# Designs tried in a protein design chat: VHH binders against g5egk6r2213to2383. Part 1

No score or structure here was measured in a lab: all are predicted.

Target 1, 171 residues: g5egk6r2213to2383
Amino acid sequence: QRWFYKHFPMVWTGRLALKSTEAMINLHLINGSETFLNDVLGRQVTEENPRRDSVKILQRLRLDNGQVEHIYRILTNPEYACCLALSSVNNIENLKENDTNLKSHFIDYLINKKIAGISSLGEVETKFKSARVHVFAPGEIVNRYLSELATSLHDYLQNTDTRYLLIVFTN
Unless a header shows other numbers, all headers, positions and changes below count from the first letter of the chain; antibody chains are not in Kabat numbers.
F is the ipSAE of ESMFold2-Fast. E and O are both the ipSAE of ESMFold2, at different seeds. Each is the mean of both directions, binder to target and target to binder. V2 is 0.75 times the mean of E and O plus 0.25 times the DockQ between their complexes.
[cut] stands for letters that were removed.

## First folded at step 1 (VHH)

Design b01 (framework vhh_7b2m_4)
Fold by ESMFold2-Fast, scan of step 1:
Structure b01 (fold): chain B 171 residues (1-171), chain A 124 residues (1-124)
Amino acid sequence: as target 1 above (171 residues)
Amino acid sequence: EVQLVESGGGLVQAGGSLRLSCAASGFTFSDYYVGWYRQAPGKQRVVVASITSGGSTKYSNSVKGRFTISRDNAKNTVYLQMNSLKPEDTAVYYCARDYEIEYDSSGYTFEDYWGQGTQVTVSS
């Protein structure tokens, strides 16, 4: 069974059951502003290369250069500013919205969960709009469970105004 | 310390040709994708052509068949040969150091260092 609830002003947490395997995955969603996304990414305003710090931070996730830049593109797109789906309940529960330590906790979270990459669900139909959905998951799990993930998120996406959604999976 | 310096722009009549150069310094040039971009007055900066570290090229539809991008890794230089110029090609042309990603057939390109730009004006 799938369900979602709001935990903080910008955080929704939920649990998804994958019917074909009876596996449970934790799902975390944050609807974030541009300022919050900049904090999460650990961007630093340097005179000559603000992007370099974001790349270095993302490289700590044990991702290859292609995966790092793909995630950076998604998270720095202005249209994604309202639609970030990430957190660790344990790490974020004590953080304020726009907390400057969130980037460090986000990176430690993803390293500990051994996240290996990102895959796109493409454009998903909602009740009145379409949403572009991206999934951040370890190994090849997205490819194995892609159809079940899309189905499990259908009810959430059906009633959302979200145009872009980045989903972080924890096991 | 990282620098990209464009040259070769100027005024040319429609049907003419120009060759732009971009001299790079302060990084390992051969490891990076490089692109040419342009910005016309009142419009957003758009990609014109790109070249990978391995020499593969991509072109925007508006310049395909007329422009050729090339690189000389020994000279740390990228070139844009522009033939059959049209008034609509009038813009400031920029060189950029790029990362290009091909992931799930979704190509993403990011520029992190830009040159100062060189003006190209094509008269009718």
Scores: ipSAE 0.000, ipTM 0.109, lowest interface PAE 18.1, mean pLDDT 55

Design b02 (framework vhh_7b2m_4)
Fold by ESMFold2-Fast, scan of step 1:
Structure b02 (fold): chain B 171 residues (1-171), chain A 123 residues (1-123)
Amino acid sequence: as target 1 above (171 residues)
Amino acid sequence: EVQLVESGGGLVQAGGSLRLSCAASGSIFSINAVGWYRQAPGKQRVVVASITSGGSTKYSNSVKGRFTISRDNAKNTVYLQMNSLKPEDTAVYYCAAEVYEDLDEGYFSTDYWGQGTQVTVSS
């Protein structure tokens, strides 16, 4: 009934929210560094806007309101059950190797989100052309990461029938 | 904030059918899962069926094969189709949503409950 994301020490679950309609999608940052969250997302939110509102973060990252609204028009369609997952490739492989119950449930969740038949994240693009993996290195600037995320999300949703985008941070 | 309004309860004879509706309003896209619960007089409230935002369903053994949970995303409504009703299905039925709420440092889930709707199955 309840999912395990909020109980993982390096997991953040956020929202991309369209304020005028109160519609949103769930954004899962899986095994994101607390340092990355604090120094990147936290600084954008706490210093310029105290809310941890993903649309405010995207707007602060030099996306115009038209770009944000266009993405949200697609994502807030009631026909779409949309889930975005962010993860580290190395950490996903380590999750399998370490055989922890919580980590196994997390991997099962990714598989259950129509990423079936995956033994590693490296197989996503080779087995599923419509599933994109975008990789970001820790220590990059926030505007690059989140502008790339917004561009990739927009492009992915325009060009694919799937409603899932897996975005990966390399460790 | 999420509000849930239930409807469709009533009196029905054994072997009959009812469809319950749970209409959600507010920040509905923050809902992770919706479940139907029931509570008979003097008994604990127990889960009957659930559906996730991704469409996965789960049923209690006592209703499996007789009840079907579904959702209409265009109407923001979750349904419980109850077939082959038995007197032991008599209870107040509650809709509950697991909703993600944010704090500065992360998210937590909060359960929102409807008011309940009475289902009575006569022998």
Scores: ipSAE 0.000, ipTM 0.104, lowest interface PAE 17.7, mean pLDDT 54

Design b03 (framework vhh_7b2m_4)
Fold by ESMFold2-Fast, scan of step 1:
Structure b03 (fold): chain B 171 residues (1-171), chain A 122 residues (1-122)
Amino acid sequence: as target 1 above (171 residues)
Amino acid sequence: EVQLVESGGGLVQAGGSLRLSCAASGSIFSDYAVGWYRQAPGKQRVVVASISSGGSTKYSNSVKGRFTISRDNAKNTVYLQMNSLKPEDTAVYYCTAEWVYSDESGEVYDYWGQGTQVTVSS
């Protein structure tokens, strides 16, 4: 029912960008360090210091090069935060368009090209100059990760036909 | 993220010379490897020369000793000096940049230019 919202806190809302396309997403922390994630994304303490409002995919990582173990290591890095990205429900009038954009311009794009998205957060506004973001669509590597570390979530996502991305923040 | 623009093609008599330029715009790092490919009418696109981020060069057997690839990282430009041109060198010449991620993750981006026509008359 509302099982997902009870067990996985929403930690951030904002824009995911790829080329000229954007989708509004909510990030739900499923594993790793909330403290690290807050340091990377920023904390909204006042209007003067708002959270980061977007994550832009700037680079691509090939998933078809036979480097599954090296890629899986990114997902299981000890200094990380792993989030589920879902279409934002904050605007009812745009909900269907946003959900369609997330599927067609991000999920299907990543699957069809057999790639993951990469963004470097660099020195923009954090102390983590080497901080990186990896954006994964559903597939073999994500299914392995979820089956090992979040079995109930994996079952939930498969049973509900939920459109999602797995977004991993690492140092 | 990276755009490549070729220039310097044209018409030349057999035995002549041309210098092709491949200018990069946007964000480009000195660790990009850059290659020159060519495609003659009715044939497949084939590699002719490449230069690594460290400056190491490779040439196809058909151009070795006649063509020289070089780079100027300060200008984000790669050059192909073509000497002793033959009618068989007539083709559209393309440059491509390959960025290889050094952390063993296997990230690779292939960027291509629009091509520049080289015609060598007998």
Scores: ipSAE 0.000, ipTM 0.124, lowest interface PAE 12.7, mean pLDDT 75

Design b04 (framework vhh_7b2m_4)
Fold by ESMFold2-Fast, scan of step 1:
Structure b04 (fold): chain B 171 residues (1-171), chain A 122 residues (1-122)
Amino acid sequence: as target 1 above (171 residues)
Amino acid sequence: EVQLVESGGGLVQAGGSLRLSCAASGFTFSSNAVGWYRQAPGKQRVVVASIYSGGSTKYSNSVKGRFTISRDNAKNTVYLQMNSLKPEDTAVYYCAADLRGYSYGWEDFDYWGQGTQVTVSS
């Protein structure tokens, strides 16, 4: 956990939802526009300036249908924010349960079905910018992206058996 | 062994109709939710219509009023009747079965067919 805080700003804490399953996650910005991400998610966690508190996966994107370059363009879009999603340690009492839930109900689910998750964040009381969200599990496309972005990050994730998702926000 | 096989796709003029069929083997539709999805070139796969074990149906806004999903449990087949076809309906259509059921507008199916091409010319 400490290594990620040292190298990447933690920008958001909230719920990731898939059907009836939820996990608490922290987002660490690894590439892209922090300004865009703040406009989408909100900047402060206060009663006066609340943030979005959840991202719900609503659709799927097939990773096995020959559209590899289309998918890779989502990851490399110049008007985007790319985040590493890790099990939250800030506001949960049972880290082990949450971490297991993230693995079994999100990471393994996406890998086994060979899909990425898709969400849409719309206007909420005109406070927040709309965004399309893509949720990727570890795999060929993510490994390619991370190896090109920073070998040290890629190596750290593989060597520590870290459970993660890559979450990309675009216009 | 669970298999889904789509058929009935083809080339049709705008305003025409097509009837797609999805035949299942290795399980029965009466116990499961079944849906139709489509994917156009360069676009994401999206939900078209779903039918549940109780007979309830759900449609995407783009096809509501034009498409009808139905099933014949005796033949273990699900149908998609497509009327008033438009060029934007051009896509590969996929049948999928969900062993978990559906409850919240989230569509996720455990078994998928190979797809059938629908082309609507202007």
Scores: ipSAE 0.000, ipTM 0.096, lowest interface PAE 18.9, mean pLDDT 76

Design b05 (framework vhh_7b2m_4)
Fold by ESMFold2-Fast, scan of step 1:
Structure b05 (fold): chain B 171 residues (1-171), chain A 123 residues (1-123)
Amino acid sequence: as target 1 above (171 residues)
Amino acid sequence: EVQLVESGGGLVQAGGSLRLSCAASGRIFSIYDVGWYRQAPGKQRVVVASITSGGTTKYSNSVKGRFTISRDNAKNTVYLQMNSLKPEDTAVYYCAAHVLEYGSGSYYEEDYWGQGTQVTVSS
């Protein structure tokens, strides 16, 4: 029964690419992104047996409600064949400090698996300062989606000087 | 994949307050969009308030400024704080959870409803 969406529709309104947003994103190539998501999201899951054949959009960090809603709408667009683990870093100087296990586990995963050549907390900070959006994905499967995501997030990212977004795609 | 149970209803005098809780069991509740609905005797079920997985809230005109919806994902619970209650707020209140998922190359939707909790406001 789809009664809810009749009254509170969740509608993706696609935006045409307005201008290049390449300066706002870095692509970090990773291997086995689904293994990473199982490691990170499994630690945040309260259920023992997540659905195997489903890809779920998860939000574990507090982002601005409008930004979370916009990202959620992008990711529920049928044109995107990905799952997402969102991690928001608002203060890059305190990457492992604060209130969420997800940020700590994600950062530990990057360091322990030497993802994108990262082997220390200082290297995580250096990578994150180089752009406002960081996308972790295997190969070229997300090249098209990166430009579309950057364009869609442009309005929100331009209105803040402190937001860093970590987006991880499954293969 | 979730089961919802509403609680916190009861009898209250006009001008009073109640807090309803919608507790979830089962899978990850935080990914669900959640709405509070109500149904008065002999009337259609109508939406009261909603909160998305990301925390964006919406309210019907009849409750704006009086009701507040919130969620606590660590407790798998959504709340409806009802202030300045009026006799016309008398109804059975239901919570519902909705999600769109991608799996096996396609999208699918899940909808879950609770059993409801009675709210009665006396004049």
Scores: ipSAE 0.000, ipTM 0.128, lowest interface PAE 16.9, mean pLDDT 58

Design b06 (framework vhh_7b2m_4)
Fold by ESMFold2-Fast, scan of step 1:
Parts: C-alpha cells; structure tokens; sequence
Structure b06 (fold): chain B 171 residues (1-171), chain A 122 residues (1-122)
C-alpha cells in the first residue's frame, strides 16, 4: 500500500455515476498533467478548496475492431491526465457496499457490454476547465496500456486483485 | 452537456445540391459516430448516412451514390453533401451522435439535433 501511495498521489475524491447508480472513488494520477487535472476537477486539499463533486457517465464507446487505434490516441493525447479510480470510503460497512457497487454496476457493466464510458465536464467560468472523460474497465486495452506505461503498477494491481477503473481526462 | 445544431437546409430544385452541417457545441466529438436521419411528411424517421469515429461510412440504398457524409474533427462538425436531389428527398434532416459504429436504433443515440428542413421542388 505504502509503495502505491508514494508513487501515485491521490488527486481527487468524489462520486462516479452511471444512470441511477453511484460509487465513491479516489483518483490516483498515474500519467499526464496534474495541472490540467486540477484545472478540470479542482484539488481536494481542504474543505474550502473548490472541486467537482461527481463525474457522470453519459455515453458509451464500443470496444471493437478499428477502435483500438482511436482508444490509444485518447490514452496518448499530448494534453491529458490518466488516473486510476479506486473505491473510497472510510467506514468498513460502507467500503464493502461501495466496492460491490463499483464492481457490479461499473466494472462488470463495462466489461460485459464491451464498452468504455464517456463523460463531458462543462466549463465553469473562473472555476473549472472543460474536459472529455473516458472510463475504462480492466481488459485487453487497459492491460496493454499499463504494461507499456507502468509495468510495476500493472504487476501490483494484478498481485493484489485490486478493483479499479482507468479514467482519462482530455482537452 | 452538449448540443447538436443542424444547418444548411432550404429550398432547392430537383437535380440541385445542398450541404448540411451538424455542429457539436461544448465538447469535441472526434471519438463519436454521427448519423444523419430524415423524416418525410407523414412517414417515420429513417437513417440516411453514418460516419464512425474512425471515418468509416455507411449509406442507405436510397441515397448511395448521391450523398456523401464527411467530418472535420477540428471544427467538431459533420457534413452531408447532397447531390442530384429528388422530390422524394424532401424531409426534415436530423443529426444524431452516438459513440457506436454503424446503424444505431433511434432510441440508442445519445444526442439529437432539432432538425433542418430540406424541400426539393419538382
């Protein structure tokens, strides 16, 4: 755990929403621009620091033949932030419920339908920049990306059987 | 939050041409599939053409060889070039955006525009 938190700082905490379901997540920056991400989400440093409270999946991207190149273009965009999303609650009972929601309603949903989630975060004047958001479940594309970019992280996630999503913010 | 806005419709004589534009406001749609649909008076809405995020195109048999769909991702705009127009092409034309490839059922598209009227006189 110490190794993970040392190398991949937690940058944001909030809700991930899909239709009528929500899960609390922590975002850990694994690649890209922290400055861009802070401009989009706000930084959770103190109670008074402005931050977005949620990211809602609004659309879907099919993961089929001919989309791999497009998806890799998203993941390697020059102005982006790539984050690992982990379940986030401090209460043990809530943690189990939240972990179940993240797995059943988000991870399994995306895997079973062979899709990625898409969100759009609008500009909030003087407070937040706009961004396009892609939400990926573990799978061939994510595994390849992590193996090439962050081999030690990929090994860690597999060895610990950690439930996660890869969330990518782009301009 | 994103909107699609169609433009370029109007009155044209049979054999003429029109270019429709579908502009996305707010967000970039480079990753999105976009379809053009039309609804003629007293008829159901039907698919006309689609373009995927990778640039692959599909056309209905009624417009193949006459219409061309294209996209300009830098402008967040998709175009429908309509040539050799016929009176039966008269309809309200709708732009629909979906992140899927190919033909999507009407109720599966995520975003729809208000439509633009195309009238072809005989």
Amino acid sequence: as target 1 above (171 residues)
Amino acid sequence: EVQLVESGGGLVQAGGSLRLSCAASGSTFSGYAVGWYRQAPGKQRVVVASITSSGSTKYSNSVKGRFTISRDNAKNTVYLQMNSLKPEDTAVYYCAADIYTGWSPLDEYDYWGQGTQVTVSS
Scores: ipSAE 0.005, ipTM 0.117, lowest interface PAE 10.2, mean pLDDT 79

Design b07 (framework vhh_7b2m_4)
Fold by ESMFold2-Fast, scan of step 1:
Structure b07 (fold): chain B 171 residues (1-171), chain A 123 residues (1-123)
Amino acid sequence: as target 1 above (171 residues)
Amino acid sequence: EVQLVESGGGLVQAGGSLRLSCAASGFTVSDNYVGWYRQAPGKQRVVVASIDSGGSTKYSNSVKGRFTISRDNAKNTVYLQMNSLKPEDTAVYYCARVFYEDSGSYLEAMDVWGQGTQVTVSS
């Protein structure tokens, strides 16, 4: 997936727009980990061809059009503080579901940006207990994994108390 | 339910003209980005022309100066006027709703397609 970074080096783009003109995406480096978060809530993006760039990024991860649409629906839902993280590291095989270091940095990011109506430190601990870190590897594994989850991820978010989800894609 | 229906294709001699129509239902063309695409036998589908919600138009290099895209908001229809037709223009022509602008032929983001209309140009 070096081709992906050649054409769309995420390290150089701080903002993207999603398919929905109402939704915004902001790439943010968290704590020097070279992981970029797409913050969909509360930020406006005004860049040339931002929707095109975000669509091409998801498509270069070998996702089909239905899976791209599904992810956009999740990211644009205002009831969820959903962030898309793109790792500049291309070998994250050792990262795990609910990785405690990534989850901690994600929660700190949400607090600092005052996202999803968090107003106090005690409220943070309560609301973010259900936060998840979800990691996708590139290529066929991403396609296979998402095809298994595509119809259930929305149901999962609706049928749980999870309001904060970090989705990580590798290069 | 959103739908696009093409019409106006046919057989024409080289140097001739055709006007294609793309009728939309379930959405308004004035609020959307709509494009014309074509696919020759055994080839990939490629972009021909597009028009955005503001009325700005874009053309592929192969048709620039010969084709004109336009719309009639009252009829909710997009048109493609094709002049100086060449045998190389022979293809099935499709219209599509585009949810983002792309200068190339990247088709993944087209979310509504018509069924197509055949254009045949004889030498």
Scores: ipSAE 0.000, ipTM 0.108, lowest interface PAE 19.0, mean pLDDT 55

Design b08 (framework vhh_7b2m_4)
Fold by ESMFold2-Fast, scan of step 1:
Structure b08 (fold): chain B 171 residues (1-171), chain A 123 residues (1-123)
Amino acid sequence: as target 1 above (171 residues)
Amino acid sequence: EVQLVESGGGLVQAGGSLRLSCAASGSIFSSYAVGWYRQAPGKQRVVVASITSGGYTKYSNSVKGRFTISRDNAKNTVYLQMNSLKPEDTAVYYCAAGFPTYDDWGEPLTDYWGQGTQVTVSS
């Protein structure tokens, strides 16, 4: 049963780079605006709005400094795009799979350092200058978010013992 | 893996100048923030200057106006130009590279460290 793919559309596939590691990921929208996400990542390969094929994480955000309410506000904003990338997932449409490196290098790195990844995505001043991406591993704030706003997804992830990254696009 | 090698340290008289270099081996140097730290005997290692991948610079109050950090991504190298040196600047200087902490928290760069280069300023 393809419960996850049925309920959460795959909205993007590409490379996620963190430190010296890189992984192919599939993003599934779980909350917020798909229109905003397409505006930030690009929906078609054109000169006006080229489809982004990679996201680089260049900054760190400390999670142990009492920022829980600020982060929760970002995760729950319906004008943003909150996405999930599953570790070790086979893409049933014969697209690229998530690299097992998500579990070994990205997820564990974020958990062990008690950080989230953050980067600016602004390419042009008049369109995407203020766009940002935030990358969260499983942890206290993410578990709170899922248990309160996405209970069925939270149950699915626990029952399947699936690790993930929560990836949020803001403007 | 990223490896950092410092060079340019030495002995100099008060009021003199030195230029330190931090050379990186590794494929994503341009994506890293790089900082210079120093440690005097019996004291904790403290940040001196840092530069982000985007070129934003930050300096400790003790070196503002005297030290300048710069980078050359084509050479995978970061420089620290030290002018108007004082005996209190005597320390081992370390290069560190990694992801910068989000703005306003000022956490040190700790992912990769060089072995250090000695700077001695005589009175």
Scores: ipSAE 0.000, ipTM 0.160, lowest interface PAE 11.4, mean pLDDT 75

Design b09 (framework vhh_7b2m_4)
Fold by ESMFold2-Fast, scan of step 1:
Structure b09 (fold): chain B 171 residues (1-171), chain A 123 residues (1-123)
Amino acid sequence: as target 1 above (171 residues)
Amino acid sequence: EVQLVESGGGLVQAGGSLRLSCAASGIIFSDNAVGWYRQAPGKQRVVVASISSGGSTKYSNSVKGRFTISRDNAKNTVYLQMNSLKPEDTAVYYCAKLYIEEDTSGEYTYDYWGQGTQVTVSS
């Protein structure tokens, strides 16, 4: 359990939004540039540090049209940031609701429609860099990525029946 | 691999015309809704024209009457004919396969496939 948090540091906490639904998530960096991610989302050193508080899915990318290699290149690019998104709340009662929302309104939605979510984060003065965001549910591409590059993480997620998304930030 | 290749952009004077092409490999455009999007510097990417698998077309108010979207199924290519170009049409133009969410009120979302093609309209 400690192994996960040691190897995959939590880099951000905030809201993921899709349509009228929100879920609180933690992002854990699993590949790529922490510096880039901090430039995009903000560094959470203190409560007063500036940071983005939400990512809203605005568009969708179909996964049933043969883009596997293109997407895999995005997930493995060291100049980008590939993160694991997990349900996060302060209260166990809220955790159950939040986890259910994450599954039913994000994970199951993306799986059933065979799509990834897309967001765009604008540049904010000298505070935040712009980024494009891709949100992936478990599936062929994510399973390939985890089984090839993060087998211990994949085993951990399966053993704990953890609900997750893969979120990648690109320029 | 699915590949969409946008072409036909360039520099043109106000009042001029350009025809953009989107050539596809790995997908069949006749089976799919396809859209043209544009993104001007510092602005959000917006749809300008779309064509459904059935051939129905839709245009944004800013381009209606000036732009025409069409398909050549034999060439697996979608075109955007742009007439009476204005400086405000300056943008990178993107071709995308459209996903229509079944439970929405006809809202379209896009598959983004490439770098786009730059259109610059001088005054």
Scores: ipSAE 0.007, ipTM 0.233, lowest interface PAE 9.5, mean pLDDT 78

Design b10 (framework vhh_7b2m_4)
Fold by ESMFold2-Fast, scan of step 1:
Parts: structure tokens; sequence; C-alpha cells
Structure b10 (fold): chain B 171 residues (1-171), chain A 122 residues (1-122)
């Protein structure tokens, strides 16, 4: 845990939503543009520097064989921000419920359906830039990406059995 | 019953434009991703463009920059605006409802329209 937070500090906290289900998550930037991510999500929760409160999964992308190469290209796009999403443990009243919701309603759901989640974040005047969002559960695509681009992180996640999602923001 | 009905196909000269329409009925249109596929004679069907329930779009490399997919949820209709048409765009174009009802959470079979012929002359 100490190693992870030293190398990948938290950059955002908020709600991940799918239908009527929600989980509080922390995002840790692992690759890509921090500037782009800050332009999309914001840096502070104050009115001088507003932050988006949530990312809502609005649709699903099938992870069939015909899409694997295209999906991998999203993960390697130079104009992107790739984040690790972990269950939020900061200022959450019911931590166990939140952990269970993330696992059962997001991670297991995406794995069992063989899909990725998709969201679209609209422009908000000059406050926020628009972005497309892809939400991936652990699996072949994520394992390939992490083994190539973040080997130490991949080893850490495997050794600790950490429950996570990979969330990718693109323009 | 679930139906997709394409229209707007026809004969057009290279460099011209066509707009295809797909009218959907029998399901909650706004809950589904919808796409356009095409099939040239003797070839397999290939994806052209998709639009997801939240409005995100995806295009094949062969049509990117020339074609635009859009949807009107109030009219239960999806459109494909085709510009700068080339002879190699000649195919039967199919509208497809892609396999999931977002709100029910259950996978469903893809539903295909009957197709509309697009012929681009040189």
Amino acid sequence: as target 1 above (171 residues)
Amino acid sequence: EVQLVESGGGLVQAGGSLRLSCAASGFTFSNYAVGWYRQAPGKQRVVVASIYSGGDTKYSNSVKGRFTISRDNAKNTVYLQMNSLKPEDTAVYYCVREGYDFWSGYPEMDVWGQGTQVTVSS
C-alpha cells in the first residue's frame, strides 16, 4: 500500500455510477496526461476550482474478438489519461458496503457480461473539457496493457489481490 | 414486434452524398446502441459506424471523416450522412440494434433491418 501511494498518488475522488448502483472511487493516474485529466475532471472541490462529482456509465462495449485490437489502441493513445480506480476508503461511512458494491455491481458485472463500460463527459463552458470514458475490469486486455507499460504496478496488483478498474479518458 | 426499417439508399455519382435513415419500433430505442453495417456482393458484412445510447460514436477507418452517424431518440431514428462517396462504398447498408438493453441488463440478440442498396458510379 505504501509503495502504491508513493508512486501513484490520488488525483480525484467521486462516484462511479451504473444504472441505480453507485460506488465511491479514488482515481490514481498511472499513464498519460495529467494536464488533460485535470482539464476533464478538475483539481479541487471548491467553487474557484470545481471538480466533476461523478462518472456515469451510460452504455456498454462488447469485448469480442473483433474489437480487441481497437480497444488496445485506446489504451495506448498518446492523448489520453489512464487511471486505476480503487474503492474509496477516505471519509466513507460504510466502507464494507462500498467495497462490496464496487466488486459485485461493477467489476463482476463487467467480467461476467464480457463488456467494458462507456461514458461521455460533456463540455461545461470553460470549466471542463469533454472526454470519452472507457471502464475496464481486470482481464486479458488490462493484463496485457499493465504488463507492458506498468510492470511493477501489475506485479503489485497480482501480489495483493487488489480489486480495481482501469478507467481511460480520451478526447 | 421489434423492427428496423432502412431508407435513403440509391444511385449516386462518385463525390456525391446520401443520407440513410433507420426507423426503429417495438423497443425502447434510447436504451440501445445502434449501428450501420455494409455488405458488398460476395463479401462479409463489415461495421461502418456505431452510435451508443449515450451518444458516443465509433467509425471504421475506411469512412472516418466522410460519414457521420447521429440519432434522434424522440423520433426513434438513426441516420448515416455519407459524403464524398467512392465506388468502393457500393454495398447493401444494414441498420442493426446491438445486443443489450442497458436498463434491463440482459443480453439480447442483435436485430437487423432488411437493408438498403447504395450504388456509387464512377
Scores: ipSAE 0.000, ipTM 0.123, lowest interface PAE 15.6, mean pLDDT 80

